# Miniprotein binders against q9bqp7, part 186

Target 1, 240 residues: q9bqp7
Amino acid sequence: VPQNWFPIFNPERSDKPNASDPSVPLKIPLQRNVIPSVTRVLQQTMTKQQVFLLERWKQRMILELGEDGFKEYTSNVFLQGKRFHEALESILSPQETLKERDENLLKSGYIESVQHILKDVSGVRALESAVQHETLNYIGLLDCVAEYQGKLCVIDWKTSEKPKPFIQSTFDNPLQVVAYMGAMNHDTNYSFQVQCGLIVVAYKDGSPAHPHFMDAELCSQYWTKWLLRLEEYTEKKKNQ

## First folded at step 18 (miniprotein)

Design Qc2
Fold by ESMFold2-Fast, scan of step 18:
Structure Qc2 (fold): chain B 240 residues (1-240), chain A 104 residues (1-104)
Amino acid sequence: as target 1 above (240 residues)
Amino acid sequence: SPELAEELVQSIEWLAKEVEELLRMGDLWYAAWMLRMAVDFAEDLGDPELVRRAAELIVRVARIAGRPELVEEAIRVFEELARRNPDPEIREIAEEAIRRLREL
């Protein structure tokens, strides 16, 4: 049990839209801050086993591709992910018009992979938007908040090359989602509440993406695990 | 080295415990995802013994879970491994894991 337990859901908020909600999805910019990000907390509280496995994988890749080849490989994976997120933001933004550049991005295997998921996504509330937990003092940049099959979700888009996904982006995905959820639910820049999560893994070859829906109970279980990671981060910082 | 071999064994054991916890939480999808990650880690190291231990972990978890969906996903992971890996020993490990999973 974490010592500084705090609820993930805010009983003063509703998931239903109200008249004061903006008609355009929110996009609050992430400001550089001394307050730790979700990704920083998770990265700095990896277990010895996670660090060991990741390091062994890196050494194997370097052995196969060379130092420069490994840098090129990881750079390309990062760029593909960035392009995928940019394309999704364009598709989901009601004010976005398709440009020739965006049209080329929409022809990627990753975008083909998520078509069936996008059919079930509506009511977009936030895109590439900053969240801050004012009480627990952490920040994050979430991908998307929208209704999936009628339920308001924090949605996280992931790319994967079958069968070998990019290892660094695989760990702690559910913790990342619930950390963003808890922050948004207590962030004064937002007026609504999110109780569900969705992790969507898109594939480079265009095969159908895998949606992982997290209901409120599952989100609550992962929230407890996130609070433990945040507590560990805070203790490590005190001991430095 | 003996120390490195022990560290690898402990890492696989840690992954097994993580998967078991995810199953207790009812997160079958993420448990299956972590199993695939365990196989990918083992394959990337190129050590047939580590791949064998990852396979044993997956078969054990599938048996304990008693869920057809997890068994089907585990079979898929090993079918992918058997098709792509150039090492005949690793392919044999994958094929043996598939046979054991189909018996569940």
Scores: ipSAE 0.576, ipTM 0.763, lowest interface PAE 1.5, mean pLDDT 83

Design Qc20
Fold by ESMFold2-Fast, scan of step 18:
Structure Qc20 (fold): chain B 240 residues (1-240), chain A 104 residues (1-104)
Amino acid sequence: as target 1 above (240 residues)
Amino acid sequence: SPELAEELVQSIEWLAKEVEELLRMGDLWYAVWMARMAVDFAEDLGDPELVRRAAELIVRVARIAGRPELVEEVIRVFEELARRNPDPEIREIAEEAIRRLREL
């Protein structure tokens, strides 16, 4: 149990979906400063086992691909992920000026993979947008907030090459989602409440993406785990 | 090396404990994902007994999840293991896991 518990949901905000408010921005740029990001907190509070497994995975990949091959693989994965996120931001944007017109980007296997998910996505509230938890003092950049099958969700898009079960961010991906959720729920730049999460794993070969829906109860359980990681980060910071 | 083997064993045991917590939380999809990692790292170590333990874990998780798409995903993991692993005992463990999963 965390010593300094704080609620994930904001009691002053409606949990019913409302029409998009034009005064609430769709995209807020992330501003860097001394406030820690979600990814920094999670990276600096990995267990010894998480660190070992990630390093072991890296060493196996280097053994398979060579040093240069691994660097090329990592760069390619990063580029494909970036393009996938850019395409999704374009596809989901309600503004015409933000629409992507590169047909090659829009026809990727990853985009084909998520088509059935996108049919159930509507009411976009945020895209590639910065969040800050004003009380717990952390920041993040979330992928998307939209209704999935009628429920407002923080949506996190992941890419996967099917034979690779291990994704570097996978250990703590549910924690990232709820950390963004809690921040948005307490960020004065936003006016709505999010209670659900969705992790979408898209496949390079275009086979149907896997949606992992996290209801309010599951999000609350992960939120407790996130608070423990944040507490651990804060203690480590005080001792440096 | 003996140190690497021991570290892998401890890490696989840690993954198994994480999987049990995820099952208790009701996060079945993520439990399957973590169990897949246990199988992958057990195979990397090349210890048939650890592969067997990891296989038993993921088969149990797939049974509890009760969703055909997750069962099919896990079967594909073991099909790859059965085809490519150089150890015939590990291949036999994978084939047994596939048989148990197909009974679901």
Scores: ipSAE 0.641, ipTM 0.825, lowest interface PAE 1.5, mean pLDDT 84

Design Qc21
Fold by ESMFold2-Fast, scan of step 18:
Structure Qc21 (fold): chain B 240 residues (1-240), chain A 104 residues (1-104)
Amino acid sequence: as target 1 above (240 residues)
Amino acid sequence: SPELAEELVQSIEWLAKEVEELLRMGDLWYAAWMARMAVDFAEDLGDPELVRRALELIVRVARIAGRPELVEEAIRVFEELARRNPDPEIREIAEEAIRRLREL
């Protein structure tokens, strides 16, 4: 049970678009400040088991690739993920023309992997946009807010390399999504309500991406877990 | 080392508890994902008993979910384990898990 309960949804907001909504997706820049990010909170509150499993995975990869090979591997994974996000932002932005899109960025196995998901994505409301929870004092940078199969979702794009996915990005994905959702629902830069989440795991080999849809009930359950992690972070910071 | 083995056992037990909580929450896909990670770590240790326990989690998720696609994916995971693992005991455990999944 979290000590400082706060609701994830704002009942005074609607998920329906209106005529006054901007035609261009919102892109609020992330401003550096002392307020912790969602990723920072999650990294600082990992369980001993999560830390151990990540370290075990790292050691196994170093044994397989060597120390220099592991460094190159992780750098490549990071760069591929960054390019994948840039490509998705370009694809989903209605203001960009085909000529303005980087053709090389659009020709990856990850983009091939998500094609069937993208067919069901419409009504994009925000892309690579900052959110801040003014009451709970945390910030984040979400990937996308759009309708997936008719439901407004916070969408988080993840990359995975078969057969051994990058495990650092596996833990706490649902918590990340609901943290962004709760922040957006209470951020004055946004006027709508988001109640659903979608985690899309794209594969480097182009095999079909896995969509993990989270309805409002599931998001509420993960929100409680996020509040506990945020509380743990706050307590740990006081002791440093 | 004995210390590494103990930490792996504790981590697999933690994953099992996470899977049970996810099943209670109704997050079937993420439960399956976490169960797969338990199998991967148990296989890394090469301990047949830990592999058996981890495979039991995948069987349980597939049974509770009642979704054909999750059953098919679980069978594919076990078929790879039955083909590639150097330990004949682990391969036999994988074959047993495949038989149980096919009976769903």
Scores: ipSAE 0.607, ipTM 0.812, lowest interface PAE 1.7, mean pLDDT 83

Design Qc22
Fold by ESMFold2-Fast, scan of step 18:
Structure Qc22 (fold): chain B 240 residues (1-240), chain A 104 residues (1-104)
Amino acid sequence: as target 1 above (240 residues)
Amino acid sequence: SPELAEELVQSIEWLAKEVEELLRMGDLWYAAWMARMAVDFAEDLGDPELVRRAAELLVRVARIAGRPELVEEAIRVFEELARRNPDPEIREIAEEAIRRLREL
């Protein structure tokens, strides 16, 4: 898929708020269908090296924890991530009733980890919201669209128990963010444009989260790589 | 097994190639993140030569980035390596990396 035929940014859109923008963040539900998701495309087009590293990590963890221990560990990591996302949605939502019911979620080390980043987040426009690229035919569920230090960003929240990279959540994160960005910029459910990305890695021990900001130039470079992955996925699907 | 060792070597070389591409793109934070993975996998293989190459990669990223927080994180990676690794040659590689990083 040629990058010049499918640009990441929509020239007909502005990143500035206008009177037609909703006063509450958008939350379009993700509807399951045959159109591939961003995560499916990335998972099905991993390199041999990515697959090997992931499998090796799994085998090492099974040796350390046992099969049942590994299952418990991965289940807990998933649950912690889900609760972290729920807490962030509650914090960033202007609806007070959601915050009241989620008080227990607000006490985690992960939430303490992101406090300094949240101080720079405002103008929330979308939370846990579905996006679809109208011409490239892929879908996704993004975490958040908000201004970070005055710039409108697709924000992706990640959890890590250690400052070291967690292999399942380290590869292709920039591609995931720009895929959501390109979809949103061409999705008729949205009227604004995002040009920046932000990956936030929060730590279980409350250590300060790492913000990885991606400007428009960097997002354009990753968009080219995403289009190659999408093309690879399409070719693999045709051969099945 | 010989096949497993070969796959690990190829994966570390792939990570090095990815880091170089990220540096060319100007994605310094993600380059540092991936370089830390190269150090972790090289240590796991236990080969001092591969650890040296991975350490050089992470030191290079920290030097190019010039950001205090990335330098401090790289130092912590090598401090852990120096404390836990049973191979004195690998510990010396880690100590040399720490010395180079502290000069930044």
Scores: ipSAE 0.652, ipTM 0.829, lowest interface PAE 1.3, mean pLDDT 84

Design Qc23
Fold by ESMFold2-Fast, scan of step 18:
Structure Qc23 (fold): chain B 240 residues (1-240), chain A 104 residues (1-104)
Amino acid sequence: as target 1 above (240 residues)
Amino acid sequence: SPELAEELVQSIEWLAKEVEELLRMGDLWYAAWMARMAVDFAEDLGDPELVRRAAELIVRLARIAGRPELVEEAIRVFEELARRNPDPEIREIAEEAIRRLREL
């Protein structure tokens, strides 16, 4: 599927913010259907090398922690990630109480890690919101759409154990961001256009989070790669 | 096993090609992150030959990219390897890679 047949940016939308944009962040619920999610497409189209490296990482961790220790570690990583995302949604939502925000800030070093990034985040347009690309037939649940240093971004929050980053969350992060961006830009529930991405890697020890900014050109390049993964997914399903 | 070693070499080669593509796209930060992954996996096997192979690929990519930021990141990775690894041969490989990177 050529990128020029399915552009990431919508020619019918403005790339500049305007005063008529909603003041309250959108939170469209994810409607489950037979339509594949971004995460499913990426999971089902990993290369043999990605699968090998993930399995190698898993075996190394099992050797270090034991079978039960690895199960506990993996479960804890996912729970910490979920709590981190819930805390960020609470902090960025104008409807949250001060008590709830304070409680969330005390829960992990990850929240401390992102403080310097959060001060540069404003104009929140969407939080934990569903996106659907009707023409390309995929759905997703994005973390956040907001201005980062004055530029409207799809923002994806990631957690990392600083010395040994969680490998599964590393390979496809840019593809996930642009897949959400392309879907949102063609979703009738949204009226604005997003052209930039931001991946924020927060650290468990509270060390300053690393912001990876993706400009429009970089997003367009990753969009081409996402379209290839989506085509591969579609072809595999046709052969089931 | 010989089969596992071959698969790891192929995976490092794949990571090298991914890094080249990321550099071509201008994603320096993600390229550096992926390059570190190649070194980490080579070190995990503990085979000096695989570590030397990964080091050669990273030095070559840094030379081709011609970006000071990538050279500095690669030096940091090999400095950590030289400081931490218990195998003196692997430490020597890391030190040689640092010397080559500093000449770029």
Scores: ipSAE 0.569, ipTM 0.770, lowest interface PAE 1.5, mean pLDDT 81

Design Qc24
Fold by ESMFold2-Fast, scan of step 18:
Structure Qc24 (fold): chain B 240 residues (1-240), chain A 104 residues (1-104)
Amino acid sequence: as target 1 above (240 residues)
Amino acid sequence: SPELAEELVQSIEWLAKEVEELLRMGDLWYAAWMARMAVDFAEDLGDPELVRRAAELIARVARIAGRPELVEEAIRVFEELARRNPDPEIREIAEEAIRRLREL
């Protein structure tokens, strides 16, 4: 699929704030559908090297922690990530949802880690919201769309334990971000244009999170790679 | 776990090629992350030559990026390697990498 036939940016849209924009961030629920999700496409089109490295990482962790220890470790990582996302959604929501959520969720080391980044985040337009690319026929659930240092971004929040990130969740993060961006830019449920991405890696010990900003040029480069992965997925599905 | 040394070597070589592409694209963080992954897997294999090559890859990313934060992260990776690896040759490679990175 050529990038020039399916551009990441929508020429009919603006990235500038509109006075008629909703004051409350959009939260469109992800509908169960036959249409593949971004994560499914990426998982089913991993290279043999990515598959081998993930399997090797798993075997090494099992060797270190034992089978029960590995299971506990991975369930813990999943739970902590879920709680981190819930806390961020609560913090960034303009509604009084903070009063209804567990205050302890707001005091984690991960939340301390992202404080310096959050001070540069404003103009939240979408939180935990579904996106669908109408012509390329894929869906996703993005974490956040907001201005970071004055630029509208698709923001993806990641948790990590120093020194090593959780390897299973780190492959293809840039592709995930641009896939959401391209979908949102062509989804009739949204009216704005996103041209930038931000991957934020938060640390459990409260150490300052790392912001990985992706400008429009970098997003366009990753969009080309995402289109190839989507094409591979579509071809593989036809051969079932 | 079965020893798949040949596949590990090929995967580390694949990571090196991916890092070079990411550097050309200007994605310095993802390049640094994949270079660090190469070191982790080279150490797992226990091959000093592969650890040396992975160290050169991390040093290349730090030099091209020119950011203190990425240099400090690379040094931290090699400090951990020098502290815990049972092979004295690998520890020496890590210490040499740290010395070179501190010159940046």
Scores: ipSAE 0.622, ipTM 0.813, lowest interface PAE 1.6, mean pLDDT 84

Design Qc25
Fold by ESMFold2-Fast, scan of step 18:
Structure Qc25 (fold): chain B 240 residues (1-240), chain A 103 residues (1-103)
Amino acid sequence: as target 1 above (240 residues)
Amino acid sequence: SPELAEELVQSIEWLAKEVEELLRMGDLWYAAWMARMAVDFAEDLGDPELVRRAAELIVRVARIAGRPELVEEAIRVFEELAKSGDPEIREIAEEAIRRLREL
């Protein structure tokens, strides 16, 4: 059980649209500070098994591709992921026009992969936006907050080149989503409440993306696991 | 090496425990992803017993979830596994596909 339990949902907030909510999605810039990010907390608290599996994956890839090939492969994976996020931000931004959009960013198998999911996304509230949990002292940069099939969600976009997922992108994804959710729900820069999560895995070949929807109950369960990871991080930091 | 094989066995056991916890939590999609990882690492070992055990996790998740999409994904995993150079592993994959198609 976490020693310093704190609720994921804010009882003072509503998930319904508010007339005072901006018509334009929020995009609060992430400011550099000494407060740890969600990704750093998760990276610094991986289990021995997670570390071993990641190293095993790396060695297997090096064996298959060579050291230079592995470097090129990982560089390309990160570049494609970055372009995918940029394209989605462009598509979901109501202020962007065809004149401003880079047609090449919109042309990819990954974008084709998510088309059936995008048709169910509406009411975008935030895009590439910073969150901070002032009480629990962590920060993050979330991809998107929007309604998916009528439910307000923190949405995380992931890319995959093959049926076998990229290990770094498969571990702790639910924890990342709920960490952002809890931060946003208690961040004074935001006025609404998010209770659901959505992890979308898009495929390079254009195959239909897999949506992983997390309801409020599941988010609450993952929140407890996130609080334990945050405690581990804090404990390790104190012992350094 | 013997040391690597032992670490892989322990990691597969850890993944199996994670899958059971995810099923208990009701996270069926993530349980399916973790079960796929167990199969991948069991295949690296080339041990038919571990592959069979990992395959059971995928079949169990598909059965509990009752979602056509997860069943189709599981079948695709075993179609790849059926390309193995090991006859026992191919047999395990083909049996898993037969069981999944009955859902």
Scores: ipSAE 0.547, ipTM 0.776, lowest interface PAE 1.9, mean pLDDT 83

Design Qc26
Fold by ESMFold2-Fast, scan of step 18:
Structure Qc26 (fold): chain B 240 residues (1-240), chain A 103 residues (1-103)
Amino acid sequence: as target 1 above (240 residues)
Amino acid sequence: SPELAEELVQSIEWLAKEVEELLRMGDLWYAAWMARMAVDFAEDLGDPELVRRAAELIVRVARIAGRPELAEEAIRVFEELAELGDPEIREIAEEAIRRLREL
């Protein structure tokens, strides 16, 4: 599938702010149907090596922590991630009452970790918002779209417990970001263009978060890889 | 088992290939992150030989990237690894630190 038939960027859109942009960030709810999600496509098209390494890691953790211990560990990781995302949505929302509702939600090592990055985030356009690529027929729920150091980005928030970053994320984080970007750029519910990505890895101990910035060229390279994964998913779906 | 050991070696070889592709794309951070993940994974498995191979990936990423800040981050990772109780893993980490400081 030639990348130039399905470009990541929409030539009819601009990434510059205009007066018709909503003053409150968009939060479109995800409507699930038979259309695959970004996460499902990625999960169903993992390489044999990715599957083996992930399963081996799980078995190693179970051996170390026991089955109940592993379940508790993964539940805690999931809960911490969920709370981190909720805190960020609250912080980035322009609604003062929402920010006041839970001060404990705003207190964590992860939130301390991202403070220096948040100073460079402004112009929030979307938070926890659904995207759909109308032509390629996939959906997703992105974390955030905002300006980072003056550039409009799809921002993905990750949590990590040093020294084991493998636990907190997949091999496909850049693909997830560009999949959301391409969908948003071709979704009629949105009017702006995003050309950059940002993956933010926050640390439990409050150590400074790492920003992984993806410029337009890098996003285009990952978009080509995402199109291949989507094609692989479609072919597997036909064979099932 | 011997079969499992061979699969682990092949997986590390695949990971090395992925790191090389990321370096060609110019995604230095993700290449470094994947290489560090390989070290963490190999250490979790408790195989010093796999840790040695994964450490070599980090050194290679730092060498190709030619960026002192990336080498400094890698040194910090190995300093933490060297503090672990396994003397063989400590030796591997100390050797990686020496090679990184030569860059």
Scores: ipSAE 0.588, ipTM 0.789, lowest interface PAE 1.6, mean pLDDT 82

Design Qc27
Fold by ESMFold2-Fast, scan of step 18:
Structure Qc27 (fold): chain B 240 residues (1-240), chain A 104 residues (1-104)
Amino acid sequence: as target 1 above (240 residues)
Amino acid sequence: SPELAEELVQSIEWLAKEVEELLRMGDLWYAAWMARMAVDFAEDLGDPELVRRAAELIVRVARIAGDPELLEEAIRVFEELARRNPDPEIREIAEEAIRRLREL
């Protein structure tokens, strides 16, 4: 059980739309600060097994592709993910358009993969927006907050290649989602309550994306695990 | 090396423990994802016994979930393994897993 317990949901907030909520999705910029990010906390608290598996995956890929090939592969995975997120932000934001260099991404397998998910997404509240938990002292940059099949969700978009998935991005996805959720629910820049999560895994070959929906109970269970990771991070910093 | 093989076995055992925890939490989809990672690592090692143990995790997840989509995905994993793996023992393990999954 974590020593410093804090609730994920804010009892003073409603999940219903507020008349003062802007019709344009919020996009709070991430500020440079000394407060740790969700991704930093998770990276610094990986288990010995997670570290070993990631290093083994890296060595295997280097053996297969060569050192330059591995660098190109990881750069390409990062670039494709970034472009996929940029395309989604443009699609979901009424005031944004894709840059000329990125227009071909609208025809990519990843965008084709998520079409059936996107038709069930509406009521977008936030896109590529910063969250901060002032009490627990962490920050993050979430992808999207919108209604999925009528339920307000923190939505995280992931890309996957078959047969060579990037293993690092798989282990802690639910923890990222609930960390963003808890921060947003207690961040004064936002006025609404999010109780559900959605991880969407899009495939490079265009096969249908998989939606992993997380209800309030599952989010609460992952929140406890996130608090333990945050506690471990804090303890490691005191001992360094 | 023997030391490296032992570390990989322990890592697959750790994934098995993660799967059991996820099943306890009721996160069936993520349990299936973690179980698939165990199969992928066991296949990379080329160890039939590790593949067998990892296959048992996927069959267990599919049985507990009772979810047709997870069942279909699990069958596809082993169909790919049965078609592509060069080791006939590993292919036999995949065929056995498919048989067990189709009986659910």
Scores: ipSAE 0.563, ipTM 0.797, lowest interface PAE 2.0, mean pLDDT 85

Design Qc28
Fold by ESMFold2-Fast, scan of step 18:
Structure Qc28 (fold): chain B 240 residues (1-240), chain A 104 residues (1-104)
Amino acid sequence: as target 1 above (240 residues)
Amino acid sequence: SPELIEELVQSIEWLAKEVEELLRMGDLWYAAWMARMAVDFAEDLGDPELVRRAAELIVRVARIAGRPELVEEAIRVFEELARRNPDPEIREIAEEAIRRLREL
């Protein structure tokens, strides 16, 4: 149980649509400052085992690709992920023109992979938007907030080349999602309540993406784990 | 090196504990994902006994989840292992896992 426990859901907010909800998706810019990001907290509180497995993966990839090949591989994975997120933001934004939603956006295997999931996504409320937990003092940049099969979710888009995932992003994905959720629910820039999460793993070869849905109960369980990681980060920073 | 082998063994044991915690939480998909990582690292070590233990985690998750999608995914993992691995004992472990999964 964490010492500084705080609720993930805000009793003053509703997930139901109403007149006060944004008419266009919000895109609050991330302002970097001394307040830690979700990704930094998670990176700084990795277990010895997580660090070892990540290093082992890197060494194996270097053996297979060479140092220059590994650098090119990781740069390409990053670029592909960035382009995938940009394409999804474009597709989900109501301000996109028909000419901008051309065949190039649908050419990617990743976009083909996620089509069946996108058909169940509606009511987009935020895209590539900054969140800040004003009480717990952390920030983040979430991918998307939208209704998935009628439930308002924080949605996190992931890319995979099959069969092996990009290991740097695999360990703490649920914690990342609930950290964004708790921040958004207590951020004055937003007025709605999010209680569910969705991690979508899209595949380069166009194979159907895997949706990992997290209901309110599961989100609450991961929130407790996130609070423990945040507590660990804060204690380590005090003792530096 | 002996130190590397010990670190790999500890990491596989850590993944096993993570999988059990995820099963208790009801996060079946993430449990399956972590179990696949355990198999990958056990295979990297090349020890049939560790591969058997890791394979048991995948079978256990598939059985508890009762989801056709996770069973199919697990079968694909072991089909790849049976096709690719140079150790006949590890290939037999994969084939046994496939047989068990098909019984679900």
Scores: ipSAE 0.621, ipTM 0.827, lowest interface PAE 1.7, mean pLDDT 84

Design Qc29
Fold by ESMFold2-Fast, scan of step 18:
Structure Qc29 (fold): chain B 240 residues (1-240), chain A 104 residues (1-104)
Amino acid sequence: as target 1 above (240 residues)
Amino acid sequence: SPELLEELLQSIEWLAKEVEELLRMGDLWYAAWMARMAVDFAEDLGDPELVRRAAELIVRVARIAGRPELVEEAIRVFEELARRNPDPEIREIAEEAIRRLREL
């Protein structure tokens, strides 16, 4: 499917703030159905080389940590990622009262890592919110939509553990962002236009997070690649 | 085995091609991130030949991107590798990469 048949940006929507926009960030719940998620599409359409590298990485980690050590490592990465996202949602939600337990989440190295990024984040429009592309029939759960340095972005928060980052989704992070962007821009539950992406890689040791900003041109280039992955997924599903 | 080494070298070469595409797209930071992954993967495998190939990829990205901050971050990566890695051949590769980066 050509990009011009399914554009990432919606010509019916404005990229400027609207006075009627909700003052509270949107949080639409994810409803799972037969419609594939962004993560599932990307997982099932990995290239042969991505599969080889991921499997080799897993075997090497098991060799170094043992089977139980690898399970503990991946479980801890997952849990810390989940807690990091919960802390960010709490921080970015307006007028949220934190409990003692919530405050302990704010003391992680990952939260320290993103402090300088958060100073440039304002105008939060959506948090942990479901998106669906009504025409292309895929769903996703995005982390955040907010202004970063004055530009409305789909923001994706990633955790990285130096020196051995968990690589399972690293190859496709920009594709996740533009997939969410395209879905939101064509989802009737939202009224605004997003044209930029931001991937923030936070570090466990508190080192300053790396912001990967994606302008409209770069997002359009990645959108073309996402459409190819979605087409490949659809073809593979029909062949089952 | 010789077959396994060839497959691993081909995988690093594939990462190099992915990095080149990212550089053509103008995604400099993600290109640098992918190159860093190649070094981390090669170090985890503990093969000096793979580390050398991955190090060359980082140096190439820093040179093509022409951004001082990417050069400084690459130097820090190799300084850490030179300090922590137990293999003297891998430490030597890291030190050579630092020398090449400082010439940029």
Scores: ipSAE 0.537, ipTM 0.780, lowest interface PAE 2.0, mean pLDDT 83

